VHH binders against Jacalin-related lectin 10 (JAL10). Designs and how they scored, part 2

Target 1, 292 residues: Jacalin-related lectin 10 (JAL10), of Arabidopsis thaliana (Mouse-ear cress) (q8gwi7)
Amino acid sequence: QKLDAIGGKGGKQWDDGADHDNVAKVYIRGGLEGIQYIKFDYVKDGKTIDASIHGVSGSGFTQTFEIDYQNSEYIVSVDGYYDKSGTMQALEFKTNLKTSEVIGYPKGTTKFSLGGVNGKMVIGFHGSAGKVLNSIGAYLTTAPPTKSQLVGGLTGGEPWDDGSNYDGVKKISVTYISTLIRSINVDYEKDGQVVTRYHGMKNGDTEEFVIDYPNEYLISVEGTYNILPDDNVLVIRSLIFKTSKGRISPTYGFVSGTKFVLESQGNAIVGFYGRDGGAFDAIGVYFSPIPS

## First folded at step 4 (VHH; framework vhh_7b18_3)

Design p23 (from f5 with G104A)
Fold by ESMFold2-Fast, scan of step 4:
Structure p23 (fold): chain B 292 residues (1-292), chain A 120 residues (1-120)
Amino acid sequence: as target 1 above (292 residues)
Amino acid sequence: QVQLVETGGGLVQPGGSLRLSCAASGFTFDDYAMGWARQVPGKGLEWVSYIYSGGSTEYQDSVKGRFTISRDNAKSTVYLQMNSLKPEDTAVYYCARGEYLWSAYYMDVWGQGTQVTVSS
C-alpha cells in the first residue's frame, strides 16, 4: 500500500520504493530552515542496503534512529510537522518497541501521521526535497508474525514449534484429564489446505473448539500452570480459548496456580510452540495481524 | 461393588459453611487420590479440589482459602469443608476416585452427587 506524500509541493520528487523487507536505520539532519536531509538504510533478504540521501548534504548534526530488525522491530508510523510554506520542520518515528526523539523544530507547524494502520509496517519512503525536505510519504506492508513468551514449565519435556507460516487456525482439539492438559491437536489452514499438528499424549478426554476461519480468528489463549502435588513437575493445568467474535471456549483441565494470558491487540494466533513429554509442560503462540 | 456416596449438602445462606462427606467402598481407599468436582446449573463440570494418596492437597483458585479437603483412610472417607460460601458455589458436588496416569490423575469412579444451594 502506498501512502501519499504529505507536506509542500516544492522540491524534486524522490522514491525509495517498496522492494524491502524492513527499515534498518534512519538518518536525519534538522536545521533552522527545516529538515535538511533524510536517508534510510533498508533490509532486503537479511542484508542492509543503502538508499540515496534526500535533501542536501551540508553542515549540521546528523541524528540517527536504529531499528532492531534482527529482533523483529519495525516502524509502525511516522509523525511529521510542516510549516505554512510547506517545509518539513520535524519528524518522529514510532516502532512496535520504541519512539524516537522529535527531530527538528515542531513549534508553529501542522502535524500529520503516516501509517499507524493496525497490522501494517513501513517498508519504504517517498516524497519531495530540494534544499529541505518538502513532503514525505510511506509504503506499508503486513507486519511479520511475532512470538509470545513461553509460559509453563520451561525446562521439562522436549521443545516443539509449529512456526508462524500458517494463514490461520481452523480448529484446536484439547485432550485433558481432571488435573492437567495432556495434548493439543491444531488444524491450521495454509493456501486453502488443512495442516494438522499434534503435540502431547493422546490419553484423556478430548474436546474440540472450532473457529470459523477466515470469518473468525483465534485471538487468545488463557490458562494456568502449576506443580503437580507428589510429582514435582511444572505443567499446564488449564486452557481457555477466545475468538475475535467474542466466543469463549469451555475451561479445559484444572484451574490451579499461576495464570497466564497470551493475547495481542489487533492480532490473531497463527501458530503454537511449546514443550511436552509425559504432560503438556509449556505453551506459546505466534501472532499475526488481523487483515484490515 | 466400587461405590462413592456423598452426603452433607443442603441450603445455606451466603457466608455460611457446609461439610461434605464421601464414603468409599469396594477398593483399597488409601492407594487412590480423591477429588471433588461440581456441576453448576446450566454449565459444565468444574474440578474443585484433590487430595493425593500421599496426603498432598490442591485447590482450584476460586475456592482456595475457603475450602479444605481432607481424608480419613481408616474410615475410607474424604471430606470437603466449605467456608465463606457464595451464590456462585451453588452446584451438585461429586466425589471422585483418581487413577494415576502419566504424572497426573484421571477420575474413573464417581458418586451420585449432593446438592449445595447458597441462597438467601
Scores: ipSAE 0.123, ipTM 0.588, lowest interface PAE 5.8, mean pLDDT 88

Design p24 (from f5 with G104S)
Fold by ESMFold2-Fast, scan of step 4:
Structure p24 (fold): chain B 292 residues (1-292), chain A 120 residues (1-120)
Amino acid sequence: as target 1 above (292 residues)
Amino acid sequence: QVQLVETGGGLVQPGGSLRLSCAASGFTFDDYAMGWARQVPGKGLEWVSYIYSGGSTEYQDSVKGRFTISRDNAKSTVYLQMNSLKPEDTAVYYCARGEYLWSSYYMDVWGQGTQVTVSS
């Protein structure tokens, strides 16, 4: 998807295109008269591509903004600020993990945003430039899945990983006892087929939380983990699930110890990973953007 | 016959205290973890506190600092001291026995319950 350039009509048109997998680094030289030049390093087939400078070399310091593309960081949006003459005065870059400083001088300008479309990432830029940057536009594509942190007991039990190659979650069955979580059984959907994955011990009380996929998405896993007093093993003690329709499951297990929340705005949970043994030791999730 | 009998429930004003007792019979009390659960009107069953065979304790976050679980192995009795009671503590309180199952406890015997009502 090509987003039209926003700003003034001055300068000569430039276009880096959309034949990239990601953006690796942004170079900006700002000045009191406006952004003097901008340059992007792109990623293609796992390697960085050195792209052209847009604008002219002027006086001032070059500021850089790096994207950790090897760890699934990507640009989600760019905020721009242009004056009444149509000169770009400031830019701010936002990724799924961080926000840049505002580069330049935004006072007395009109603010706009490029991107910020749920499920999309920025993979290229275009615009116009002369002695200063006059306009900027972007190319969007579908964002990749992301892996959450692992929470709970990080060394006990045995690791397991369902991966992120599912379309959505249809049902979670939780087996618990009064003090902790024993297991989860997840029904995923992939290409119209149900794929079931079971992790943990089967002894305990079992309850089901059904999701109306694809009309409803699992978006959050919340819970607690703590040491078992007599055994000194760190395990998941409680779980709560939330959906995109605002439904919240009952609390499964026993609320005790360190609280955690695994959620990402605009994203659905499409996979689970963790550790299990005699108890459910640790849990993590994979996020994918909710379709527009 | 394995049996758990709760006593000590009643009506109390907010900020007041109650002590619940659970008398156990028919099993070797010292070998088991013991716990208290409550059924809060409209919320269903929730666990309150545990005391393990080794004497370690744990508490639900909502009762931490206010409730104290203890046991007297010579009397085969577990207690729940409830201080600074709130209207939201109104529930039927159940005593339960836990049997150890591979790094975990399964609650397999329950008492009849005792009603606690906190109101003015």
Scores: ipSAE 0.016, ipTM 0.526, lowest interface PAE 7.5, mean pLDDT 87

Design p25 (from f5 with E99P)
Fold by ESMFold2-Fast, scan of step 4:
Structure p25 (fold): chain B 292 residues (1-292), chain A 120 residues (1-120)
Amino acid sequence: as target 1 above (292 residues)
Amino acid sequence: QVQLVETGGGLVQPGGSLRLSCAASGFTFDDYAMGWARQVPGKGLEWVSYIYSGGSTEYQDSVKGRFTISRDNAKSTVYLQMNSLKPEDTAVYYCARGPYLWSGYYMDVWGQGTQVTVSS
């Protein structure tokens, strides 16, 4: 999707295109007369692409903003500030993980935003520039899945990872005993087919939480972890699931110890990873933007 | 013949106290973890407290600081002292036995339950 450039009519048109997987780094030189130049390093097929400078070299320091694209960081939006002559005076970049400094001088300007659409990321830029940056626009695409922190016992059991290459979650079956979680069995959907993944031990009481995918999304996993006395092992003690329609599951297991919540606004859970052995030691999730 | 028998349930006013007892027979009591669970009519079972074979204790967050689990191995009895009772504590309370597994404990023997009603 191409977002029109916003700003003044001055300068020469430039266009970096949309044939990129991500943005790696932003270079900006600000000055009192406006943003003097901007340059982007893009990512394509795991390699960085050196793009052209837009604008001209001038007095001032080049500021940089790095995107950790190897750990699924991406630009979600850019805020711009232009003066009454249409000259771009300041820019601010926002990723899924952080916000840049405001680069330049935003006082007395008109503010606009590019992007900020749920489920989308910025993969390219276009605009116009001469002695200063006059206008800027962006190209959006669907954002990739992101990986949550791992919670629970980080050293016990064996690691497992279902990955993030599923369309959604249809059902979670939880097996638990009076003191802890033993296992989860997850029914994912991929290209219209159900893919089932089982992790943990089968002995215990089992309950199912069904999700009306694709009309409803799993959005949150909440629970507790604590050491199990006598064994001195740190394990997941309880789990609760929440959906995009406000449904909350029963509490599975025993609520004890440190509380955790795995959720990300605007995102659905599309995968699980963790550690298990005789007990369910640790859990984490993959988030993917809910389609607009 | 393995058996657990709960006593001590009844009607109490909010803020009151009650002590539940669970008498065990037919097994080596000292080797097992013991727990208390409760069920509100129409809802699932909620674990309240657990006392491990080594003597360590655990409590559900909602009862922490108000309830105390203890055991008397000589009498083969586990107790639940319930203080500062709330209407939300109204439930059938069950005693259960937990044999040790490689991954911890599971509850394999249950009592018949005892009714606790907290109302004015």
Scores: ipSAE 0.103, ipTM 0.570, lowest interface PAE 5.5, mean pLDDT 88

Design p26 (from f5 with Y105W)
Fold by ESMFold2-Fast, scan of step 4:
Parts: sequence; structure tokens; C-alpha cells
Structure p26 (fold): chain B 292 residues (1-292), chain A 120 residues (1-120)
Amino acid sequence: as target 1 above (292 residues)
Amino acid sequence: QVQLVETGGGLVQPGGSLRLSCAASGFTFDDYAMGWARQVPGKGLEWVSYIYSGGSTEYQDSVKGRFTISRDNAKSTVYLQMNSLKPEDTAVYYCARGEYLWSGWYMDVWGQGTQVTVSS
């Protein structure tokens, strides 16, 4: 999606395009007459790509803002400040994890916001520039999922990870015994197809929790974990699921020990990861923004 | 024949106490974990407490500090002492035997159940 450039009509049009996976780094040189220089390093196929400078190159102090794209940080929005003559005076960058300093001099300017669209990230920029930056626009794409903390027994069993490359969850089948959770079997949807992933031991009582995807989203996994007496291992003891329509599953397993909630406002669960061995040792989820 | 027989249920007022007993026969009692589960009409089954063969105990959070599970291996009996009873404790209570499966216990033999009603 292309967001039109905002600012003045001066300068020559520039366009870094949208053929990128992320932004790695922002370079800005501010001055009393406006933003003199802006440059972006982009990411494509795991490699950083240098783009052209926009504005006037020269000696002086260049401020930088780094995006930790290796750890799923991305730009969500940019706030800009331009004066009556149409010169960009200041910029501020917001990621999913942090906000930059205001770079430049915003006093006496008109403020605008570029981006900030639910479920989207910035992957490219365009605009106009001459001796100063006159306008800036952006290219948006769907933001990547966010990984939750891992809860439960963090050292027992073997790790597993379904990843986050699914559109949503359609069904969770939980196998449990009187004292703990044994396994989960998750039906995901990807491009109209059901993908099933099974983790844990098969023996026990099995119950299904069906989600009406895409009209309903799984939004929360709640439960408890505790040591097993005599084995001194931490395992998941109980699980409860909640949906975007306010529906709550029965409690599966045995409510005992430390409570946890895996939930993120405005996000759906789109994947699971964890640890299992003879029991279900630990669980975590991937969150993706719910479409507006 | 493997058998579990529960006794001790009844009607009590909120804040009252009951002691449930479960007499086991037909198996080597000392080798098994024993537990208590409850079923509220129209709701799923809820595990309340269990006691391992070695004597270690566990309790569901909602009953912790109010209920005490114990066993008498010489009598092949498991007990549930229920104190400070609440209306939410109203259920059919079942005694169950646990069999060790890999990293945990599965309750594979159940009694007939005994009704506990907590009402004012």
C-alpha cells in the first residue's frame, strides 16, 4: 500500500520503492533551514541494501536511528513537521518497540502522521527533496507476528515451534490427564487450507475447542504450571482459551501452581511454540494484529 | 475386581465441614496415586486433589488451604477432609485411582460418586 507524500510541493521527486522486507537504519541531518539529508538502509532477503541520499550531502553531524530487524523490530509510523514554506523541519520515528527522539526543530510547524495503520509496517519511503527535504511518503505491508514469552518448564523436554506463518487458528484439541496437560493438536488455516500440528503424548482425555475463523479469533491462552511431585520437573497443568467474541473454553487439566496469561491487546494468536517430552513442559504463542 | 467406594457426602451449610472416605479393593493400593475429582451438573469435570504413593499431595487452587487429602495404606482408604465449604463446592465427588503414564498420572478407575450440597 502506497501512502501519498505529505509536505511541500518543492524539490525533485524521489522513490526508494517497496521491494524490501524491512528498514534497517535511518540517517538524518537536520539544520536550522530544515532536514538537509535523509537516507535509509533497507533489508531484502536477509541483506542490507543502501539507498540513495535525499537532500544535500556534506560534512556535519548525521543522527541515526537503528531498527533491530533481526529481533522483529519494524517502523510502524513517522511523525513529520513542516513549515508554511513547505520545508520538512523535523521527523520522529516509531517502531513496535521504541520511539526515536524528535530529529530537527518542530516549533512553529504543522504536524502530520504517516503510517500508524493497524497491522501494517513501513517498508519503504518516497517524497521530494532539493537542498532540503520537502515531502515524505511511505509504503506499507502486513506486519510480522510477535513472539510471546515462553511459560512453564523452560529446561525439560524438547523444543518445538509451529512458527507464525498461518492466517489463524480454527481448532485446538487438548489431551489431558487428571494432573496435567499431555498434548495439543492445532488446526491452523493458511491460504484457505487447514494445516494440522500435533505436540505431546497421545494418551489421555481429549476435548476440542473450535474457533469460527475468520469471524472469530483466538486471543488468549491462560493456564497454570507446577512441579510434578517426586519428579521435580515443571509442566503445564491447566489451559483455558478465550476468543475475540468473549467465548471462554472449559478449564482443561488441573489448576495448580503459577498462573500465566498469554494475551496482547488488539492481537490474535496465529501460532504456538513450546517444549514437550513425557508431558507438556512449556507453551508460548505468536501474536498478529487483528484486521480492522 | 478393582473397586472404589465413596462415602461421607451430604448437605451442609456454607462454612461447614465434611469428610469423604474412599475404600479401595482389588489392587495393590500402596502402588497407586489416589485422587478426588468433582462434577458440577452441566459443567466439566474438575480435579480437586491427589495424593501420590509416596505421600506427596497436590490441591487445585480453589480448594487449597480448605481441603486436606490423606491416605491410610493399611486400610486401603483415601480421605478428603473438606473445611470452610462454599456453595461453589456443590458437586458429585468421585474417588479415582492413578496409573503412571510417562511423566504423570492418569486416573483410570473411578468410584460411583457421592453428592455434596452446600446450601443455606
Scores: ipSAE 0.118, ipTM 0.591, lowest interface PAE 5.9, mean pLDDT 87

Design p28 (from f5 with Y106F)
Fold by ESMFold2-Fast, scan of step 4:
Structure p28 (fold): chain B 292 residues (1-292), chain A 120 residues (1-120)
Amino acid sequence: as target 1 above (292 residues)
Amino acid sequence: QVQLVETGGGLVQPGGSLRLSCAASGFTFDDYAMGWARQVPGKGLEWVSYIYSGGSTEYQDSVKGRFTISRDNAKSTVYLQMNSLKPEDTAVYYCARGEYLWSGYFMDVWGQGTQVTVSS
């Protein structure tokens, strides 16, 4: 998606394009007359791409803002500040993890925002520039899946991870006994095909919860974890699933101990990870934006 | 013949109390964990409480502080004392025997159930 440039119509148009996976680094020089210099390093296929300088190069203090793209940091939005002449005076960058300093001189300017759309990230920029930056616009794409916290017993069992490279969840089969969760079996969809992943031990009662993907999305995993009496082992004791249609599963297992909820507003669950052994020790999820 | 027989159910007003008993026969009672589960009208089976062979107990959060599980090994009987009863406690209550299976208990023998109705 191409967001129109905001600011003045002065200067010459520039366009870094949208053929990037992420932004790696921002270089920017502010001055009393406006932003004199802006440059972006982009990421494509795991490599950084050096783009052109926009504005005037030369001596002076250049501020930098780095994005930890290798750890799934990305630009969510950019706030800009332009004066009555349409000259860009200041910029502020926001990622999913942090916010930059306001770079430049924002006093007496008009503020605007580029991006800030749930589930989208900035992968490119365009605008106009001469001796100063006159306007800036952005290219948005779907943000990568986000990994939840891991809940439950964090040191027992063996780790497993289905990843986030699925389109959605079609079915979850839960195996449980009177006191705890034993296993889950998840049917994912990927490019129209069902991919099944099983984690945990057999032996118990099995129930299935079917999701009408893509008309319905799994959005929440709720449950409890607790130490088993006499065994001193921390495990997942119960699970409940919720969908985008307001449907709630039965409670599987035994409701006891610390409650947790794994959900993210506007996002669907697209993957699971966790730890398992003789019991289901811990669980976490991957979130991806629900299509609008 | 392994058998569990529940008694003590009935009709009670909100805020009232009932004591359920489960008489076990046909196995070495002391070696097993025992539990209570309930089936609420319109809902599935819910675990309520269990008591380990060593005497440790556990309760579902909704009944914690109101229900007490206990056992009398000499009588091969497990009890569920239910206090401060609420309309949502209305269910058929089942006694069950638990066999240890690694990190938890699998209930392998069930009683026939006893009806508890909490109504004005």
Scores: ipSAE 0.154, ipTM 0.624, lowest interface PAE 5.2, mean pLDDT 88

Design p3 (from f5 with S103K)
Fold by ESMFold2-Fast, scan of step 4:
Structure p3 (fold): chain B 292 residues (1-292), chain A 120 residues (1-120)
Amino acid sequence: as target 1 above (292 residues)
Amino acid sequence: QVQLVETGGGLVQPGGSLRLSCAASGFTFDDYAMGWARQVPGKGLEWVSYIYSGGSTEYQDSVKGRFTISRDNAKSTVYLQMNSLKPEDTAVYYCARGEYLWKGYYMDVWGQGTQVTVSS
């Protein structure tokens, strides 16, 4: 999706296009007469591409804003400030993880926003520039799922990862014994088809938690992890699931030790990853925005 | 015949204490972990505490510091000392025997349960 450039009609049109996976870094030079130049480093196929300079060198400090694209950080929106002559005076960048300083001089200007659409990210920019930046627009695409932190025993067992290429979760089967979690078996949906992934040991009591996808989403995984007595291994001891309809599962396993909550406002869980080997050692999730 | 018999339940006011006992028979008591679980009204079965054959103990977070599990191998008995009782502790308490299964314990024998009611 192409968002029209906002600002003045002056300057010469520029367009970095939308053939990028992400933005890596923003360079901006502000000055008393306006934003003097802007340039972006983009990401394509895991590599950064050379910056495109828009505008001219001028007096002022060059500020930079780095995006941790290696860890799924992306630009969500840009706030711009332009004066009565149509000169861009200030810009502020927002990612899914942080907000930049306001770069430039926003007082006495008209404020606008580009982006900020749930489930979308900025992958490119366009606009107009001459001696100063006159207008800026953006290209949006669907944001990738966000990977949570991994909780539990981070060194025990073998790693596994279901990834995030699923539309939603339909069912979770939990196998547990009185002291810990043994395994999970997840039924995902992808393009109308059920995809089942099993992780852990099959010995124990098994219970199912069914989600009415797509009318209901899994939104939260809560639990505890702790060291086992007489075994210096940190493992997942209990799990509880919560849905977008306010349903809460029974507690599976034994509530003991460090508590965790894996949830993200406005997002559903669309994948799991973790570690297992004799016990369920660690768990993490992938989040994707709930359709509106 | 393997058997577990719980005693010591009753009615107590908030902040009070009770001691539950579980008398075991029909197996080599010393070789097994023992545990206490409870059935809370409106909730499923939840595990409260374990004592391993070697004497190591574990407690569910909500009872840690208030409950103490212990065992007397000569009497084939496991105990749960419950202090600073709360209305939320109201439940039927079950004694169970644990057999070791892959880094943990599977409870294969259960007692009949004893009612604990905490109310004013």
Scores: ipSAE 0.293, ipTM 0.706, lowest interface PAE 3.7, mean pLDDT 88

Design p8 (from f5 with W102Y)
Fold by ESMFold2-Fast, scan of step 4:
Structure p8 (fold): chain B 292 residues (1-292), chain A 120 residues (1-120)
Amino acid sequence: as target 1 above (292 residues)
Amino acid sequence: QVQLVETGGGLVQPGGSLRLSCAASGFTFDDYAMGWARQVPGKGLEWVSYIYSGGSTEYQDSVKGRFTISRDNAKSTVYLQMNSLKPEDTAVYYCARGEYLYSGYYMDVWGQGTQVTVSS
């Protein structure tokens, strides 16, 4: 998706394109007359690509803003500030994890935003520049999966992680006993194939919750965690699942203790991670945007 | 042979109280966790409360503050005191014995159940 450039009509048009997987680094030089210089390093096939500078190279301080693309950080949106002559005076970059400082001088300007669309990330920029940056626009694509917080017992058992490289969830089988959750068995889909991952102990009662993927998406994992009486072990006590079609699973296990909800508006669950050992200690999920 | 026998069910008005009793025989009662589960008509089994051999208790969130589980080891009996009863508490209530599995309890012996009806 191409977002139109916002700002003035001055300068020479530039376009870094959208053929990138992510943005690695922003280089920007502000001045009293406007943003003098902007440059982006992009990521393609795991390698950084230097793009051209936009504006004028000169003496002065260049500020940098790094994106930790190797740990799934990405630019969500950019706030820009332009003056009455259409000169870009300041920019602020927002990722899924942090916000940059405001670079430049935003006083007496008109503020705008590029991006900030749920489930989308910025992968490229375009605009116009001469002696200063006059306009800036962006290219959006579907954001990579995001990792939820881990809930439950954060120190017990051993960590496991199915990752986020799945298209969706087709089935969850839950094994539980009267007091807690013992295991989950997840059938994922990847490129038309089913991939099955099992975590926890097999002893207990097992029930299946089938999702009609891709016509239906798993969107929520809700449950409780609590210390077991006579033990100092914090474990997942109950689980309940919800789909994009409004279906709600039975409650598995025993509803006791601290409640949690793992869901993100507009997103489906595409992976699980957690901790297990003699019990199912902790759970977390990966979210990916539901296709439009 | 191991046996659990529930008593104390009945018809009660919303806001009322009932006390369920479960008499156990055929095993060393003091060594086991005991629990109460309920079967709501048209729904699956729902665990209500546990009392562990050491005396610790826990409750499902929907009954917490209203129900109290207790045990009398000398009488080999577990009790469920149910206060502030709601129509949603209408169910067959089952007593169960807990066998320890790694990090938790599996209920291996069940009583025959006692009907609780909360209606006006």
Scores: ipSAE 0.264, ipTM 0.693, lowest interface PAE 4.2, mean pLDDT 89

Design p9 (from f5 with S103Q)
Fold by ESMFold2-Fast, scan of step 4:
Order: structure tokens, then sequence, then C-alpha cells
Structure p9 (fold): chain B 292 residues (1-292), chain A 120 residues (1-120)
């Protein structure tokens, strides 16, 4: 998505484009007459790409704002401040992890925001500049799926990971015995096809929780984990699933010990990861924004 | 040959107490975990409490602090002492025997159930 530039009509148009995976670093030079230049380093195919400086070097000093793109940090929004003549006086960058200082002089200006759309990130910029930055706009794309914490027994069993490259969850089959969870079997949808992934032991009672994807999304996994008497191992004892339509599954297993909730507002669960061996030791999920 | 027989159910007022008993026969009682489960008409089965062969106990969160499971190996009997009873505790209560199945217990023998009604 291309967000129109906001600010004045002065200067020459510039456009860094949207052919990037992320932004790595922002360089800004402020001054009393406005933001004198801006430059972005972008990421493409795991490598940083230097873009052109927009504006001119002048009075002031260069401030930098670094994005830790290797650890899934990305720009979510930019707040801008322009004066009555349409000159950009200050900018502030917000990532999913931190907020920059206000760069420049925002007093007596009009404030605006670029981005700040749930599940979107900034991957490029465009605008106009001459002796100062006159306008700035952005390119948005879908933010990558986010990984929850892993809950349960973190050292037992063997790790597994279904990843996050699925469109949605269509069905979860839970195998349980009276005291704990044994396994899950997840039917994902990917490009109109069902992909089935099974984790854990097959013996026990099995129940299915069907989701009306794409009209309904799995949004929450709740449960408990506790040490097993005499085994001295921490395992998942119970699971409950909840959907975007407010539907709640039966409780599978035995509600005992430490409670957990894996849920993120505005997001659907699109993948699972965890640990299992003889029992289901640990569980985690991947979240992606709910469409529309 | 293997049997579990529950007794002790009945009608009580909210805040009252009941003690359920489960008499076991036909197996070596000491070698098995024992548990209590309950079912409300129109709801699924809910596990309430377990007592393992080694004496360790577990309780479902909603009954913890109010219910106490115990066993008398000499009498081959498991008990559920229910205190501070709530209307939501109204259910048929089942006694079950647990067989060890890799890090947990599968309940393979069930009693006939005993009705508990908590009402004014």
Amino acid sequence: as target 1 above (292 residues)
Amino acid sequence: QVQLVETGGGLVQPGGSLRLSCAASGFTFDDYAMGWARQVPGKGLEWVSYIYSGGSTEYQDSVKGRFTISRDNAKSTVYLQMNSLKPEDTAVYYCARGEYLWQGYYMDVWGQGTQVTVSS
C-alpha cells in the first residue's frame, strides 16, 4: 500500500520505492529552517541497501535511528510535524519495540501520522525535498507473523515447529488421557490445500475442534502445565481453544498447575510449535493479523 | 470381577459438606491411581481429583482448597471429602481406576456414579 506524501508542495519529488523487506537505519539532519535531509538504509534479501540522501547537508547535526531487523524489529509508523508553509520541521519514528526521540523542532506545527495500521510495517518512503524536506509518504506491507513465548516444560522432549507459512487453521484434533495432553493434529490451509501436522503420542481419547476458516479464525490457546507426580517432568495438562466468533472448545485434559493464555489482540493463530516426547511437554503459537 | 461402587451422594445446602466413598474389588488396589470425575447433564465429563499409588494428590482448580481426596489401602476404598459446596458442584460423581500410561494415567474402570445436588 502506498500512503500519499503529507506536507507542502515545495521541492522535487523523490521515491525510494517499495522493493524492500525492511528499513535498517534512518539518518536525519535537522535545522532551524526544517529537516535539511533524510536518508534510509533498506534491507533486501538479507543485505542492506544504501539509498540516496533527500535534501541537502546544512546547519545542524546528523541523528540516526537504527532498526534491529535481524531480530524482527520494523517501523510501524512515523509522526511528522510541518509548519504553515508546508516545511517538515520534525519527525518521530515508532517501531514494534521502541520509539525514537522527536528529531527537529515541533513547536507551532501541524502533526500527522504515516502508518500505525495493525499488522502493517513500513518498507519504503517517498516525498519531496529541496533545501529542506517538504513532504514525506510511506509504503506499507504486511508485517511478518509474530512468535509467542513457549509455555510448559522447556527442557523435556524434542522440539518441533510447524512454522508460520499457513493461511489459517481448519481443525485441531487433541488426543488426551485423564491427567494430561498426549498430542495435537492440526489441519492448516495453504493456497487452498489442507496440510496436516501431527505431534505427540497417538494413544488416548481424541476429539476434534473444527474452525470455519476463512469465516472464523482460531485466536486463542489457553491451558495449564504442571509437574507430573513421581515423573518430575513438566508437561501440558489441559488445553482450551477460542475462535474469532466467540466459540470456545471443551476443556481437554486436566486443569492443574500454572495457567497460560496465548492470544494477541487483532491476530489469528496461523502455526504451532512446541516440544513433545511421551507427553506433550510445551506449546507455542504464531500470530498473523486478521484480514479486513 | 473388577468393581467400583460409589456411595455418599445426596442433597445438601450451599456451603454444606458431603463425603463420597468408592469401594474397590477385584484388583490389587495399592498398585493403582484412583480418581473422581463429575458430569452435569448436557456438559462433558470433568476430572475433579486424583490420588496416585504413591500418595500424591491433584485437584482441578475450581475444587482446590474445598475438596480432599484420600485412600485407605487396607479397606480398598478412595474418598472425596467435599466442603463449602456450591450449586455448580451439582453433578453425577464417578469413581475411576487409573492405569499408568507413559507419564500419566488412563482411567480404564469406572463406577456407576452417585448424584450430588447442591440446592436450597
Scores: ipSAE 0.287, ipTM 0.707, lowest interface PAE 4.1, mean pLDDT 88

Design s1 (from c3 with H107F)
Fold by ESMFold2-Fast, scan of step 4:
Structure s1 (fold): chain B 292 residues (1-292), chain A 120 residues (1-120)
Amino acid sequence: as target 1 above (292 residues)
Amino acid sequence: QVQLVETGGGLVQPGGSLRLSCAASGFTFSKYAMGWARQVPGKGLEWVSYIYSGGSTEYQDSVKGRFTISRDNAKSTVYLQMNSLKPEDTAVYYCATGRYYSGWTPFDYWGQGTQVTVSS
């Protein structure tokens, strides 16, 4: 998605394009007459790419804002400030993890925002510049999946991870006994094909929770975990699933101990990870933005 | 060899009470969890209650407040006190022991069962 440039109509058009995976670093030189230049380092195929400067290069102090793209940081929005002549006076960058300083001089200016759409990230910029930055616009794409915390027994069993490279969840089959969860069997969709992943022991009662993907999304995993006193192990005791249509599954297993909720507003669950052995020890999820 | 022998079943009217007993042998009773499960006609095996070696208890929601599980380690016996009995409590009741990892239930050894009939 291309967001229109906002600001004044002066300067020459520039465009860094959208053929990037992320932004690595922002370079800005502000001054009393406006932002003198801006430059972005982009990420493509795991490597940084130096882009052209926009504005007038000169001597003086350049402020920088680094994005920790190797730890899944990305720009979510940019706030800009332009004066009565249409000159960009200040910019502020927001990532999923932090907010930059306001770079430049925002007093007496008109404020605008680029981005800030749930589940989208900024991957490129365009605008106009001459001796100063006159306008700035952005390119948005879908943000990568995020990993939840792991809940339950964090040291028992063996770790497993389905990853986040699925389009959605179509079905979860839960195997449980009266007092705990034994296993889950998840049907994912990937490129129109069903991919099945199984974790845990098959001994128990099995029930299926079907999701009408892509018209409905799995959005929440709720449950409880507690110690098994005689075995002195911490395991998942119960699970409940909720969808984007407000549908709630039956409670599987037995409600006991500490309650947890794995949910992120505006996001769907697209993958699972956890720990299992003789019981289902721990569970976590991957979230991806709901595209609707 | 593990042996579990249930007694105390019978016919009772709705609202009545029964106490089931299970005499255990062949293992170190005090080290193992004990429980009760029931086979309801037309349904599968249903867990009723569980008592851990340390005395902690768990109950199926349908029996909470009506049934009480207890144990006597000196006698190697587990008990199920059943109050406010309902027709839907009619079943063969099994005493069981095991670990949570042992099978379709948290139990790997079962008794022969005792019939409980709740009818007017």
Scores: ipSAE 0.228, ipTM 0.601, lowest interface PAE 3.8, mean pLDDT 88

